# Designs tried in a protein design chat: VHH binders against q9p7j3. Part 52

Target 1, 174 residues: q9p7j3
Amino acid sequence: MILPLFPETQVHVFVYENVSNCAAIHEQLISQNPIYDYAFLDAATILYKKQVYSAIIRALEDRRDEQMKTKTIHSEVILSLSPKTEISSAFRQFSMTKKSKNIVVVKIDSKLTEEEEFERLDKLVEGNRVEFSDEELQKLIDFKVLKKNYKLDPSTLENPLASILSSIALRGYS
Below, E stands for the ipSAE of ESMFold2; O stands for the ipSAE of OpenDDE; V2 stands for 0.75 times the mean of E and O plus 0.25 times the DockQ between their complexes.

## First folded at step 4 (VHH)

Design j15 (framework vhh_5c3l_4; at its last look DockQ between E and O 0.83; V2 from the best seeds 0.00; counts 0 for: pae E 5.4 > 2)
Fold by ESMFold2, look of step 5:
Structure j15 (fold): chain B 174 residues (1-174), chain A 120 residues (1-120)
Amino acid sequence: as target 1 above (174 residues)
Amino acid sequence: QVQLQESGGGLVQPGGSLRLSCAASGFTFDDYAMSWVRQAPGKGLEVVSDISWSGGRTTYADSVKGRFTISRDNAKNTLYLQMNSLKPEDTAVYYCATHSKYGFPDRDLRGPGTQVTVSS
């Protein structure tokens, strides 16, 4: 898809459930295999489509402004999900791990249609694609993890979306 | 072999200064964001500061903001931490750490650390 503020940048987001080969994907990413240049997120940490889009927009804004902390746009998306500015915290909290079962996969700067990108990705991921929707994401979320990652307490539990989105948008502003 | 080696620690009086260095080898240094992390006796790890792959962006823990400065020299594969106005609370083992350019913790390396002791 095309984000309104970045009309020249094609983005695709895919969701897979019951992924059996996260350990193998992880090894390819450690080996820096460029075929795997996507943001692989643990779906247990993602409740809303807007959560992902907000992180993508923040990463693209930082790229535009030459202020990326990480070398790739995909790792910058992972950093941008975090309410904290610490890089290691963001990666620990949001990246797919060897033990993940459900994942959200982001491709930025795609030169392929969604269908073409899916065909490529489907060769890499052994799992069942589901719709990228709030309905499907809420089936895969771990609320204990979400609350910890965003420090949701009684004062913020009534509207967790607003708290989460403000954490992403305002990260780094005191 | 991939290696990180910290140096520059030591004993210093309160109000003093130290400059830590971290020499990196065995990987493409300028592909990685870097951090200084410390562990005080009996405590967990605290991220003190981080710096972008290019050196253009830095962040600091509130406890050290205004006193510590992180920098890097990508031509020398070296990370630095200038520590000024040191306090007894800064006593810790200081580690340098990498952060994978693909965003995965298993590529986060730390060196063996260097001891900083601030006492009178």
Scores: ipSAE 0.162, ipTM 0.612, lowest interface PAE 5.4, mean pLDDT 86
Fold by ESMFold2-Fast, scan of step 4:
Structure j15 (fold): chain B 174 residues (1-174), chain A 120 residues (1-120)
Amino acid sequence: as target 1 above (174 residues)
Amino acid sequence: QVQLQESGGGLVQPGGSLRLSCAASGFTFDDYAMSWVRQAPGKGLEVVSDISWSGGRTTYADSVKGRFTISRDNAKNTLYLQMNSLKPEDTAVYYCATHSKYGFPDRDLRGPGTQVTVSS
């Protein structure tokens, strides 16, 4: 994808279901292996493509403005999904865990094409790749997790898109 | 290996001040955002404050906002918490923690902590 305000920045988003090696991936992230420099998100937390893109745009804005709170653009994407800027809660709420079964993987500033990144990720992730679409994400979301992460009330939960997007884009402007 | 050592706790009267320090070793300090976390008697862990890798952005829990200031000295590999206008409810063991460069959940406790007691 090419973002109008960041046309020089390559962005790739991949979705995997039925991942069997989340524990092994987690160990590589703990060891900070540079091969695993991606944002690994728990798909239980992602309902819309626009949710992911809004977090990416926010992270890129913070990098442009020299306001990144975390040291890598990928961890900044994870932080940017949270309606609050508190790091521990954001990582706990949105990041992949050893127990995750479905994941969303974001790569920014790739030197590779989408096809080449897919080939590399296919070697790292033991699961089934599915299309990055609202339809596929809807199959993987956990609405209890979504409600908790964005503090949605029953009326908002029935149509949460605008609330989620405003939480990401206008964090701190309440 | 990451090593964190907290210090500066003690007994103070309500309205008093303390400055906590966290000495870090075993990693590149300025690659990591950091936080102060506390545990009061009979309660769970509460994140008090966090700070960006550069020191340019901070966040505070509502319970301490306006009274506590987090800061860091990257040249000295040290994290600080200046605590002013201390209240009995600030009584807790205070821990410092690092946050992952790759965004996975971190452990809330890294060092042995330092005890802060606010009592008359």
Scores: ipSAE 0.686, ipTM 0.846, lowest interface PAE 1.2, mean pLDDT 88
Fold by OpenDDE, look of step 5:
Formats: C-alpha cells, structure tokens, sequence
Structure j15 (fold): chain B 174 residues (1-174), chain A 120 residues (1-120)
C-alpha cells in the first residue's frame, strides 16, 4: 500500500488470529533481532483500519519532521497510537505482549510486495492470517481495553472513530 | 548486560536544585529513548520525563513541567535530569529507564536508583 502523502513509502498491514508464539516473538524483539523489524500490535487494542493508518501517518510525519521520539519508525507507529505522551504508557497500551493471541503487524518501508512480505512474516508468526478490515478487527477488539486506552465515555462511544483519531492527532496538545 | 546507574540525589531544602545523572552501559545508548521515573513513599512508579533517542524531543509530567529538564549525552552514554525549584512532593527514589527499540514493554530495567529528599 502506498500512502498519498508518502508515495515513496510502502506500507503493509497484516492481521493474525490465534497466534501461538507471541512469547517467542517477544523474546526476539527483546533481543533486537532485525528480522523482526515490524510493529507488533495487540489486536485487542485496534478497532479500525483508520486507527492504524492514522498512527502510521503520524509516525511518518514525525520522521519527516525529524521529531521521532523513538529510534525506529515501527516503534514510533506504536507510540503514535496512544493519546498519551509517555513512551512507556503507549507501549503498554498497544504493543503485543507475551500473552497476546491476536496481533496486527505493520511494516513500513517495505521493498517487497504484500505477498512477498507475508511469506517472510509468515515464517515468524504462528497463527492464522485474516483480512485487514474493520470487520475482522471488530472480532478481535477488547472494548474495555479500547475504552481505557482512549478514555472513551458514553458521549464519545457514539462515534468512537472520531474520538480515537482526535486522540491520536492531538496527542501532546491537551 | 544492560546496566544503569543513577547518581546525584541528596537532601535539599524546598526551592533547591539537584542534577541527576544516569550512566548507561551494555547496550547501544542512542538506540533507546530514555526516561526518568520516580517512586515516592507509598506511591507507585511515576514517569517524570521522557527524552527521544537523539535528545531532540522531550516530554514532562505536568507536576514537573517548567522545573525539571531532561537531557542526554549520547557520546557519554549518560542521561541527565536537572531539577530546579524542588518541592517536598518531589521526594522519591529516582530511576532512569530505557524503552525498547521495537516498541514493546521491556523488562523493568532500572538502576538501583538515587534518593532525592526535599525537606526543610
């Protein structure tokens, strides 16, 4: 996928359910294995495709402006999902954990096609790939976690997407 | 192995200043955003301030904004916290902490901490 404002940057997003090796993936990330250079998100925290895209765009903007808080674009995507400025909070809120079962995986600056990237990633993730769609994400979401992460209340639950996008966009401005 | 060592704490009067340092080793320092966190008596850990891997971006807790300044010297593998206008409520053990390069909660990697006590 090519983003209009970032035509030179290819982005791929994958969704996996019933992942059995999140703990192993986590260990590889801790070891900073470059093969695992992705953004691994807990699918329980993601409700919309636009939520992910919004975070990606913000991360890319931060990179463009040389304002990334984290070292890698992928970690910046994770940070960008959060309405909070604290790095630790953002990572705790949205990153894949050892106990995660369903994950969203983001690849920025891919040189491969979606299928080629999938083949590469599929060697790392032991789970079932599902479509990256709002429909599939809705099956995986934990609304309690979502509400907590974005401080959604009854007034904002009527349009959670708007609230989420606003939170992402306005992080650090409240 | 990753090592962090905080220093510079002490006893100061309200309104005083301290400068904390954190010496880092065992990892590529400039690959990591860094934070200062603190734990006051009877309270949980609180993030005081974050700094980007390059030092170009900083954030602060509301309680310390305008008083504390986080900085880093990547050539020296050192993190700093300049604390001005200290208040009794700033009394805590202060720790430096790293953030994962790939954006996941890392092991709780902190140094032994340095005690900051603000009292008249």
Amino acid sequence: as target 1 above (174 residues)
Amino acid sequence: QVQLQESGGGLVQPGGSLRLSCAASGFTFDDYAMSWVRQAPGKGLEVVSDISWSGGRTTYADSVKGRFTISRDNAKNTLYLQMNSLKPEDTAVYYCATHSKYGFPDRDLRGPGTQVTVSS
Scores: ipSAE 0.588, ipTM 0.819, lowest interface PAE 0.7, mean pLDDT 93
ESMFold2 (binder alone), look of step 5: mean pLDDT 82; pTM 0.837

Design j16 (framework vhh_5c3l_4)
Fold by ESMFold2-Fast, scan of step 4:
Structure j16 (fold): chain B 174 residues (1-174), chain A 120 residues (1-120)
Amino acid sequence: as target 1 above (174 residues)
Amino acid sequence: QVQLQESGGGLVQPGGSLRLSCAASGFTFDDYAMSWVRQAPGKGLEVVSDISWSGGRTTYADSVKGRFTISRDNAKNTLYLQMNSLKPEDTAVYYCATHSKYGFPYRDLRGPGTQVTVSS
């Protein structure tokens, strides 16, 4: 995808359902294996494509402005999904866990095409690729997790998009 | 192997000040954001403050805003917490902690802690 504010930045987003090796991936991420330099998100936390894109844009703005809180662009994407600027809370809220079943994977600055990154990721992730679309994401979301992460009340849960995007866009400016 | 060791705690009077230090070794310190977390007697862990890898961005818990300042010296592999206007409710064991640069918390990767007691 091409972002209007960052046209030279390559962005790829992948969605996997029914992943059987999340514990193994988690171990690689904790050991900081550089092969796994992606943002590995729990799909239970992601409802919209725009949610992911907004976090990517915020992370890229922070990188441009030399304001990144974390050392890698991918961890900055994870931080940027959180309405808080606190690192520990953001990682607990949005990163995949050993018990995750469905994941969203973000790659920024790839020197590979989208299809080449799919081939690489398919070797790391034991699951079924699905389209990165609002329809597919809505099958994987956990509304209890979403409500907790964005502090949504029952009335906003019927139309949460604006609240989620506002939380991401206003990150660090409150 | 990651090693974190806190120092600088002690007994102080309300309104006093302390400076905590955390010596880091076994990893490239300036590749990691760092946190100060505390545990008061009978309570859970509270994240007090965190600081970016470069030192340019900081966050503070509402309970300590305006009183505490986090800082780091990457050349010395050391994290600091300057604590001013100390209150009895600041009594706790203070731990320094790091976070994975790939987006995973090292919640239990802390030093052994340093005790801060604020008492009249």
Scores: ipSAE 0.557, ipTM 0.782, lowest interface PAE 1.7, mean pLDDT 87

Design j17 (framework vhh_5c3l_4)
Fold by ESMFold2-Fast, scan of step 4:
Structure j17 (fold): chain B 174 residues (1-174), chain A 120 residues (1-120)
Amino acid sequence: as target 1 above (174 residues)
Amino acid sequence: QVQLQESGGGLVQPGGSLRLSCAASGFTFDDYAMSWVRQAPGKGLEVVSDISWSGGRTTYADSVKGRFTISRDNAKNTLYLQMNSLKPEDTAVYYCATYSKYGFPTRDLRGPGTQVTVSS
C-alpha cells in the first residue's frame, strides 16, 4: 500500500480469522521477541480499512514530528487507534489478547515484499488469512466493543465511519 | 528480569503532598513508556498518568489533572509522581508499570506497590 502523505513508507496489512495460537503469540509479544515486531490488533475492534489507515497516518505524522509516545512505530499505530491519549487504555482496547480469535496485523518499514511478509506471518499465525477489506472486517467486528472504544451514541452507531475517523484524527476533540 | 520497586507512600492529611519514586532494573528503561496506576480498596485499577519513553509527552486522568506531575530520569532509571493537594479519594495502592513495546501491560510489568492513605 502507498499512502499519499508518506509515499516512501512501506505498509502491509494482514487479516487472519480463526486463529488458534493467540496465547502463544501473546507470550512472544510480552517477551518482546523481535521477530514479532508488528502491530497485532484484535479484529473485534476494527470495522473499516480507513480506520486502520487513519491510525497508520497519525502514527507516521507523530514519528515525522518527533512526537511518538512509544518507542516502536507499531505500538504507536495501536495507540493512534484510540480517541484517548492514554497508552494503557489504548493497548487494552485495541491490542490482541491471548483469547483473541481474529487479528489484524500491520507492518511498517518492511524490508520484505508483501509476498515475503505473507510467508513469514503464515509461519507465526495459525489461522486463515482473508482479504483486508471492509467486507471481511465486518464479519469479525464486535459492535459492543466498537461502541465502547469510540464512545458512540445510538445516533451515530448506524453509520459510525465519520465519527471514528474524526476521533482518530483529532484525538480528544469532543 | 523486569523489576520495578515503588517507594514514597505513607499517611498524609488532606491538602498535603507526597512524592512517589519507582526504581527500574532488568530492562532498557529509556526504551519504554511508563505509567502510574492505582487501586483503591474494593475497586479496580485506575490509570493515573503516563509518560513517553523520552519524557517529552505526558497524560493525566481527569481526577488528578492539575494536582499530580509525572516525570522520569532516564540516567537514573527512575520514574516519579509528585502528588499535590491530596484528597481522601486519592487513597490507594500506587503501582508503577511499563508495557511490552509491542503493546500490552501484564501483572509482571508492574511493581509490588506503595500505599498512600489520605485521612485526617
Scores: ipSAE 0.457, ipTM 0.744, lowest interface PAE 2.4, mean pLDDT 87

Design j18 (framework vhh_5c3l_4)
Fold by ESMFold2-Fast, scan of step 4:
Structure j18 (fold): chain B 174 residues (1-174), chain A 120 residues (1-120)
Amino acid sequence: as target 1 above (174 residues)
Amino acid sequence: QVQLQESGGGLVQPGGSLRLSCAASGFTFDDYAMSWVRQAPGKGLEVVSDISWSGGRTTYADSVKGRFTISRDNAKNTLYLQMNSLKPEDTAVYYCATESKYGFPTRDLRGPGTQVTVSS
């Protein structure tokens, strides 16, 4: 996928359900294995494709403006999902855990095609690939997690898209 | 092997100041955002402050804004916390912690901590 404001940046997003090896992936992320240079998100935190794209755009803007808080674009994507400016809070809110069952994986600046990244990720992730679509994401979301992460009122929880996108775009400015 | 070693804690009177240091080894220090976290007796962990990999961006918990300053010296692999106008509520064990460069919380990769006691 190509973003209009960042046409030179290749973006791939993958969704896996029923992942059985999250603990093993977690250990590789802690050990800083460069093969795992992706944003590994808990699908319980992601409701919309636009939510992911908004975080990617914010991270790319921070990179362009030399204002990244984290060293890699992938960790900056995770940070950018959070309405909070605290790095550790954002990672705890959105990153996969040893107990995660469904994950969203983002790759930016890949020199590989989408098919080549699928082949690579299929060797790392023991789960079922599903379409990156609002319909599939809505099957995996945890609304209690979403409400807490974005501080949604009961009235906004029924149609949270605009609130989520505003939180991402205006992170640190409210 | 990641190692973090805090120092600079001690006993100080209310209104006093302390400067904490954290010496880092076993990883490329300037690839990581860093945090100071604390744990008061009988309470959970609180993230006090964090700093970007370059030092260009910092954040602070509301409880310490205006009183504490986080900084880093990437050439010396050292993280600092300047604590001014200390209050009894700041009494805690203070830990430095590394944030994964791949976006993973690394509380498991914190140092042994340094005790700060604010009392008369």
Scores: ipSAE 0.104, ipTM 0.544, lowest interface PAE 4.9, mean pLDDT 86

Design j19 (framework vhh_5c3l_4)
Fold by ESMFold2-Fast, scan of step 4:
Structure j19 (fold): chain B 174 residues (1-174), chain A 120 residues (1-120)
Amino acid sequence: as target 1 above (174 residues)
Amino acid sequence: QVQLQESGGGLVQPGGSLRLSCAASGFTFDDYAMSWVRQAPGKGLEVVSDISWSGGRTTYADSVKGRFTISRDNAKNTLYLQMNSLKPEDTAVYYCATDSKYGFPTRDLRGPGTQVTVSS
């Protein structure tokens, strides 16, 4: 897929369910192993493909404008999912943890094809690949987590897309 | 291992000022966003301010906006917090903390803290 404002930017998004080695992946991220330079998200926090793409677009805009708060584009994607610009809060809300079961993995600026990235990630992630689709994401979401992260009330919870996208787009204004 | 050492705390009267410093070693300081976090007696941790790896972007908690200024000197591996118009509610232990460039938890990447007491 091409992004209208960033047609030259390669973006790959992968979804894994029933991941058994999240603790091992987390330790690799703590050790700053460059092989793991991806945005590793807890799938419990992601409801829509558009939610992920909105965060990617915001991160790419911040990189273009030399406004990134974090050192890597992948960390900036994680930050960009949060309605506020507090880095530690965003990572605690959206990043994969040792206890995560399902994950969404984002890669930006890969030199590899999507198929080659899948082959590489399949060696790092012990889980089942599923399609990056709204249908699959809706099987993995935790609505309690979503409600808390975006401050949704019961009236918006039935159709939260516009509220989530507005929160991501207006990050830093509210 | 990563080492963070805070200094500059002390006793000050309401309306006074203090400047906190955090000396960092054992990691590439300018690869990391940095935060100041505080804990008042009997309370939880509050993030008061953070700063991007380059110093180009800063954020502040509503409780300190307009009174505190965060800055960094990457050549000296040092983080600062200038605290003006101090209030008794600012009394807390202040910690220097680093946010991972890869998005992993930072709870074990903070210094031992420096005590700030605002009292008459």
Scores: ipSAE 0.013, ipTM 0.404, lowest interface PAE 7.9, mean pLDDT 84

Design j2 (framework vhh_5c3l_4)
Fold by ESMFold2-Fast, scan of step 4:
Structure j2 (fold): chain B 174 residues (1-174), chain A 120 residues (1-120)
Amino acid sequence: as target 1 above (174 residues)
Amino acid sequence: QVQLQESGGGLVQPGGSLRLSCAASGFTFDDYAMSWVRQAPGKGLEVVSDISWSGGRTTYADSVKGRFTISRDNAKNTLYLQMNSLKPEDTAVYYCATHSDYGFPTRDLRGPGTQVTVSS
């Protein structure tokens, strides 16, 4: 995908369901294995494609402005999903855990095509790839987790997308 | 294998100041974000402050914003928390914690803690 404000930046997003090796992946992420330099998100926290793209755009803006809080652009994507700027809270809320079953994987600045990244990820992730679409994401979301992460109340539930995007854009300013 | 050791806690009067230090070893300190986390008696853990791997970005809980300052010295593998205008509600055990980008500060990623008591 090509982002209008970052046309030179290659972005690939993959969705996997029924992943059986999340504990093994998590161990590699904690050990900072460079082969696993991707943003690994728990699909239970993602409802819309625009939610993921908004976090990517915010992370790229922070990199452009030399304001990244984390070491890698991929970690910055995870942080950017959170309405707060507390690093540990953001990873607890949105990152893949040992117990995750469905994941969203983001790669930024890939030197590989989407198909080549898929072939690489297929060796790391033991699960079924599905289309990155609102329809597929809606099958994997946990609304209780979403409501808690974004502090959604009854008035906000009429338009959760606008509230989620606003939270990502205004992260740390409220 | 991650080793973290806090120091600098103690008894202080309301309105006073303390500076906490955390000595880190067993990992590449300047590759990790660091946190100060506290636990008051009978309460859960609260993340007080985060600092990026380079020290260029910091965040604070609303309860301590404007009063506490987190900093790090990567050459000395040391994390600091300067605590000013201390209040009785700041009484807690303070833990230094590291995390990979995919973990909350678990028991194996934090030190044994240092007690801060704010009272007359």
Scores: ipSAE 0.014, ipTM 0.305, lowest interface PAE 7.7, mean pLDDT 83

Design j20 (framework vhh_5c3l_4)
Fold by ESMFold2-Fast, scan of step 4:
Structure j20 (fold): chain B 174 residues (1-174), chain A 120 residues (1-120)
Amino acid sequence: as target 1 above (174 residues)
Amino acid sequence: QVQLQESGGGLVQPGGSLRLSCAASGFTFDDYAMSWVRQAPGKGLEVVSDISWSGGRTTYADSVKGRFTISRDNAKNTLYLQMNSLKPEDTAVYYCATHYKYGFPTRDLRGPGTQVTVSS
């Protein structure tokens, strides 16, 4: 996808359901294997495409402004999903864990085409690829997790998009 | 061997101050964002503060904001927590911890902890 403020930045987002090897992927992330240089998110935390894009834009703005709190753009995406600037809390809230079942994978600044990233990720992730769409994300979301992560009340939970986007855009400024 | 070792805890009166230190060894300290986490009696773990790999960005839990200051000295492989205006509610075991390297989640590495008791 092409971001209006970052037209030269390549962004690829992938969604996998029924992933059986999250524990193995997690160990590769801990060992910092460069092959796994992606943002691996728990799909239970993602409701909308715009939620992911908002976090990507925020991470790219922080990189542009030399304000990144983490070492890599991919980890900055994970941090940027959180309404607060508490790094450890953001990672616990949004990152894939050994217990995750469905994941969203983000790649920024790929040297590969989208199709080549598809081929590469299909070898790393043992799950079913689905379309990155609001429809597919809404099948994977955990509303209890979403409510807790964004502090949504019952009325906001019925239509949370604006609240989530505001939380991401204003994290650290509010 | 990878090690984190906290020091500086103790008994202090309400309103007092303590400075905690965490000595890191066996890994490239500068590659890790670091956290101070605590566990009060009968409570779960609370992240008190975290600091970026360079020290340029810090965050604080609402419970300690304005009273605690996290800092690091990468040349000495040491993490610090300056605790001012201590309250009885700050009584806890304080742990030096890391949750990620280069922004990726790592195996949670935590020191053995240092006890802070705020009591009159």
Scores: ipSAE 0.000, ipTM 0.319, lowest interface PAE 10.8, mean pLDDT 84

Design j21 (framework vhh_5c3l_4)
Fold by ESMFold2-Fast, scan of step 4:
Order: C-alpha cells, then sequence, then structure tokens
Structure j21 (fold): chain B 174 residues (1-174), chain A 120 residues (1-120)
C-alpha cells in the first residue's frame, strides 16, 4: 500500500486466523529476535482497515517529526492504536499475547515484496492467512475488547469508525 | 536483569518541591521509554508521566500537568521527575518503570519505589 503523505514508505499488512504458535512468537518478540521485526497485533482489537492505516500514519508522522516514544517503528504502530500515549497500556491492549488466536501483522520499510514477506511470515506463523479486509476483520473482532480499549458506549458501538479514528488522531490531547 | 532504584522522596509541605531520581542498570537505558508511576494509599497504580527513549517526547497525567516535569540523562542512565506545587493528593509511593523494546512489559520492570508525603 502507498500512503499519500509517505509515498516512499512500503507498508504490508497481513491477517492470520487460527494461529497455534502465538506463545512461541511472543517469546521471540520478548527476546528481540530481529527476524520477528513486525508489529504483531491481536485481531480481537482491530475492526477496520482504516484503524490500522490511521495508526501507521500516526507512527510515521511521529518518526518524521522525531517524536517517536518507542525505539522501533513497529512498536510505535502498536502505541499509536491506543487513545493514550502510555506504552504499557497500549501494548497490553493491542499486542498479540501468548493466548491470541488471530493476529494482524504490520511490516513497514520492507526491502521485500508483499509476496516475499508472505513466504517469510508463513514460516513464522502457524495459521491460515485471510484477506486484509473489513469483512475478514469483522469475523475476528472481539467487541467487548474493542469497547474497553476505546471507551465506547452502546450507541457508538454500532458505528464506531469515526470514534476510533478520532481517538487515534487525538491520542494524548485533551 | 533490569535494575531500577528510585531516590529523592521525603516529607514536604503543600506548595513545596521535590526532585526524584531513578538510577537504571542491567539494560541499554537509551533504547527504552521510561515512566513514573505512583500508588497512593488504598488506590491503584497511576501512570504520572512518560518519556521517550531519546527524551524528545513527554506526556503527563492531567492530575500533574503543568506541575511535574519528567527528564532523562542517557549518559548517566538516570530518569528524573521534578515535582513543583505539591498537593496532599500527590502523597504516594513513586516508582520508575521501563518498557521492553517491543513493549511486552512485566511488573519486574519497575523499581522498589520512593515515598513522597505532602502534609503540613
Amino acid sequence: as target 1 above (174 residues)
Amino acid sequence: QVQLQESGGGLVQPGGSLRLSCAASGFTFDDYAMSWVRQAPGKGLEVVSDISWSGGRTTYADSVKGRFTISRDNAKNTLYLQMNSLKPEDTAVYYCATHEKYGFPTRDLRGPGTQVTVSS
């Protein structure tokens, strides 16, 4: 995908369902294995493609402006999904855990094609790849998790897109 | 192993100031964002302030905004919290905390804490 404000930045997003090795992946992320340099998100927290893109754009803006709170662009994407700038809270809310079943994987600044990244990830992730689409994401979302993460009331929960995007864009501002 | 040691707490009168320090070792300090977290008696943990790995970005809880300033000295592996215009409700144990590079923190990523008491 090509972002209008960052046309030189390569972005790939992958969605996996029924992942059986999340505990093993989590251990590799904690050990900072460079092979796993991706943003691994719990799909239970992601409802829309625009939600992911908004977080990516925010992270790239923070990198451009030398305002990144975390050391890597991928961890900055995870932070950028959160309505608050508290790192610990953001990672507990949005990162893949040992118990995750479905994941969204983001790669920024890849030197590989989307097909090559897929082949690489297929060796790391034991699950079924599905299309990165709103339809597929809606099959994997946990609305209770989404409601808690974005502080949504029942009326907003039916049509949460604008609220979620506003929360990402206005993160840390009162 | 991550080692964090806070200092600088104490008893201060309302309106007074304190400067907290946190000495870090056992990890590459300048690769990690750092936080100050507090716990008042009978209350849960509250994140007071965060600072980016480079010191270029800071955030504050609404309760302390305009009164507290977080900073770091990466050459000395030290985190600071300058607390001005202290109020009785700032009474708490203050902890410094780090976050893993990939953001998978455990409770082991905070220090033992330093007590701040604001009273007459």
Scores: ipSAE 0.013, ipTM 0.399, lowest interface PAE 7.5, mean pLDDT 84

Design j22 (framework vhh_5c3l_4)
Fold by ESMFold2-Fast, scan of step 4:
Structure j22 (fold): chain B 174 residues (1-174), chain A 120 residues (1-120)
Amino acid sequence: as target 1 above (174 residues)
Amino acid sequence: QVQLQESGGGLVQPGGSLRLSCAASGFTFDDYAMSWVRQAPGKGLEVVSDISWSGGRTTYADSVKGRFTISRDNAKNTLYLQMNSLKPEDTAVYYCATHLKYGFPTRDLRGPGTQVTVSS
């Protein structure tokens, strides 16, 4: 997917299933180790590639407009997934936990190639990399979590894409 | 070591006003978003308001919107909450909180809190 207005921005998205070291990653994030400057998302919360890209675009727009709420672009991506602009709720809803099994990892502003970033992440994440595709994401989603995070009713849950994208694009501004 | 110290709480009558302050030290204050969180007797924690690192963006809980104003002075490492038109339902311990630099599900770093009591 081509990102509007940000062709110079390096973006990499990785999906890992059956991750065994989420507790160790979580401890590194708590200690604010700069090697772990990525957006670590729980794959249980992500249904579509467009969901992740919409959050990335929103975060990049907020950075461009000097409106970032958080200091790092990666924490801004996590915030941007939430229909609310409330930081604590967004992190609780979308970030990986020590109990997570499958994760989506976003890196922005890397000067490394996708292959080079994979080599770095392969040292940090103990799991199986899968393709960043709607098909693979749909194997990892938890629909109860999705429904709760986006406040979806049963009819919206059958085809939630437009509702999710609208929530991301319009959060705090509608 | 992150240190947060709240002040300005007290007893006030319904319709009154209070201004809370939070003095921050031990971290680069202007690198972090800040929030005010409260806990009323017998209730869970509620995020009242938060503010971006620069002060340019704020959010408010529906319960306080239009009555409370969050602000910050980055030169003084201080966070404020101006509380107007106070209601008995605003009675709570108010905590100043900061978020960790990298986003993940952990507890916010908080101060010891300051008691606000709205009563006749």
Scores: ipSAE 0.393, ipTM 0.720, lowest interface PAE 2.5, mean pLDDT 86

Design j23 (framework vhh_5c3l_4)
Fold by ESMFold2-Fast, scan of step 4:
Structure j23 (fold): chain B 174 residues (1-174), chain A 120 residues (1-120)
Amino acid sequence: as target 1 above (174 residues)
Amino acid sequence: QVQLQESGGGLVQPGGSLRLSCAASGFTFDDYAMSWVRQAPGKGLEVVSDISWSGGRTTYADSVKGRFTISRDNAKNTLYLQMNSLKPEDTAVYYCATHSKYGFPTEDLRGPGTQVTVSS
């Protein structure tokens, strides 16, 4: 996919359900294995494609402006999903855990085509790949987690898109 | 192995100041964002401040904003917290913590902590 403000930046997003090896992936992330340089998100926190793209755009803007808080563009994507600017809260809210079952994986600046990246990730992730679509994401979301992360009230929860995108764009209203 | 060692805690009167230090080893310090986290008696863990890998960006909890300053010296692998205008409510064990460059929580990678007691 091509972002209008970042036309030369390669972006790939993958969704996996029923992942059985999240604990193993987590250990690779702890050991800082560079093969695992992706943003590994818990799908329980993602409702819309636009939510992920908005976080990617914010991370790329921060990189362009030399304002990244974290060292990799992928961790900056995770941070950018959070309505707050606090790093540990953002990672706790949105990153995959050892207990995650469904994940969203983001790769920026891939040296591989989307098809090649699919083949590589299918070897690292023991789960079922599904389409990156609002329909598939809605099957994996945890609305209680979403409501807490974005501070949604019952009236907003019926159509939360604008509130989520505003939270990502404004990041803690500061 | 990631190792973090806090120092500089102690007993101080209200309105006083303390400077905490955290010596880091076993990892490439300047690849990691860092934070100061505290736990008061009978309370949960609170993140009081974080700092970017370069030191150029900082955030503070509302409870400490304007009173505490986080900083780092990447050449010395050391994180600092300057605490001014201390209040009894600041009494807690203070921990430094790493934030992975790959975006996972590092709660398990906190130091052993240093006790700060603010009392008259």
Scores: ipSAE 0.445, ipTM 0.737, lowest interface PAE 2.4, mean pLDDT 87

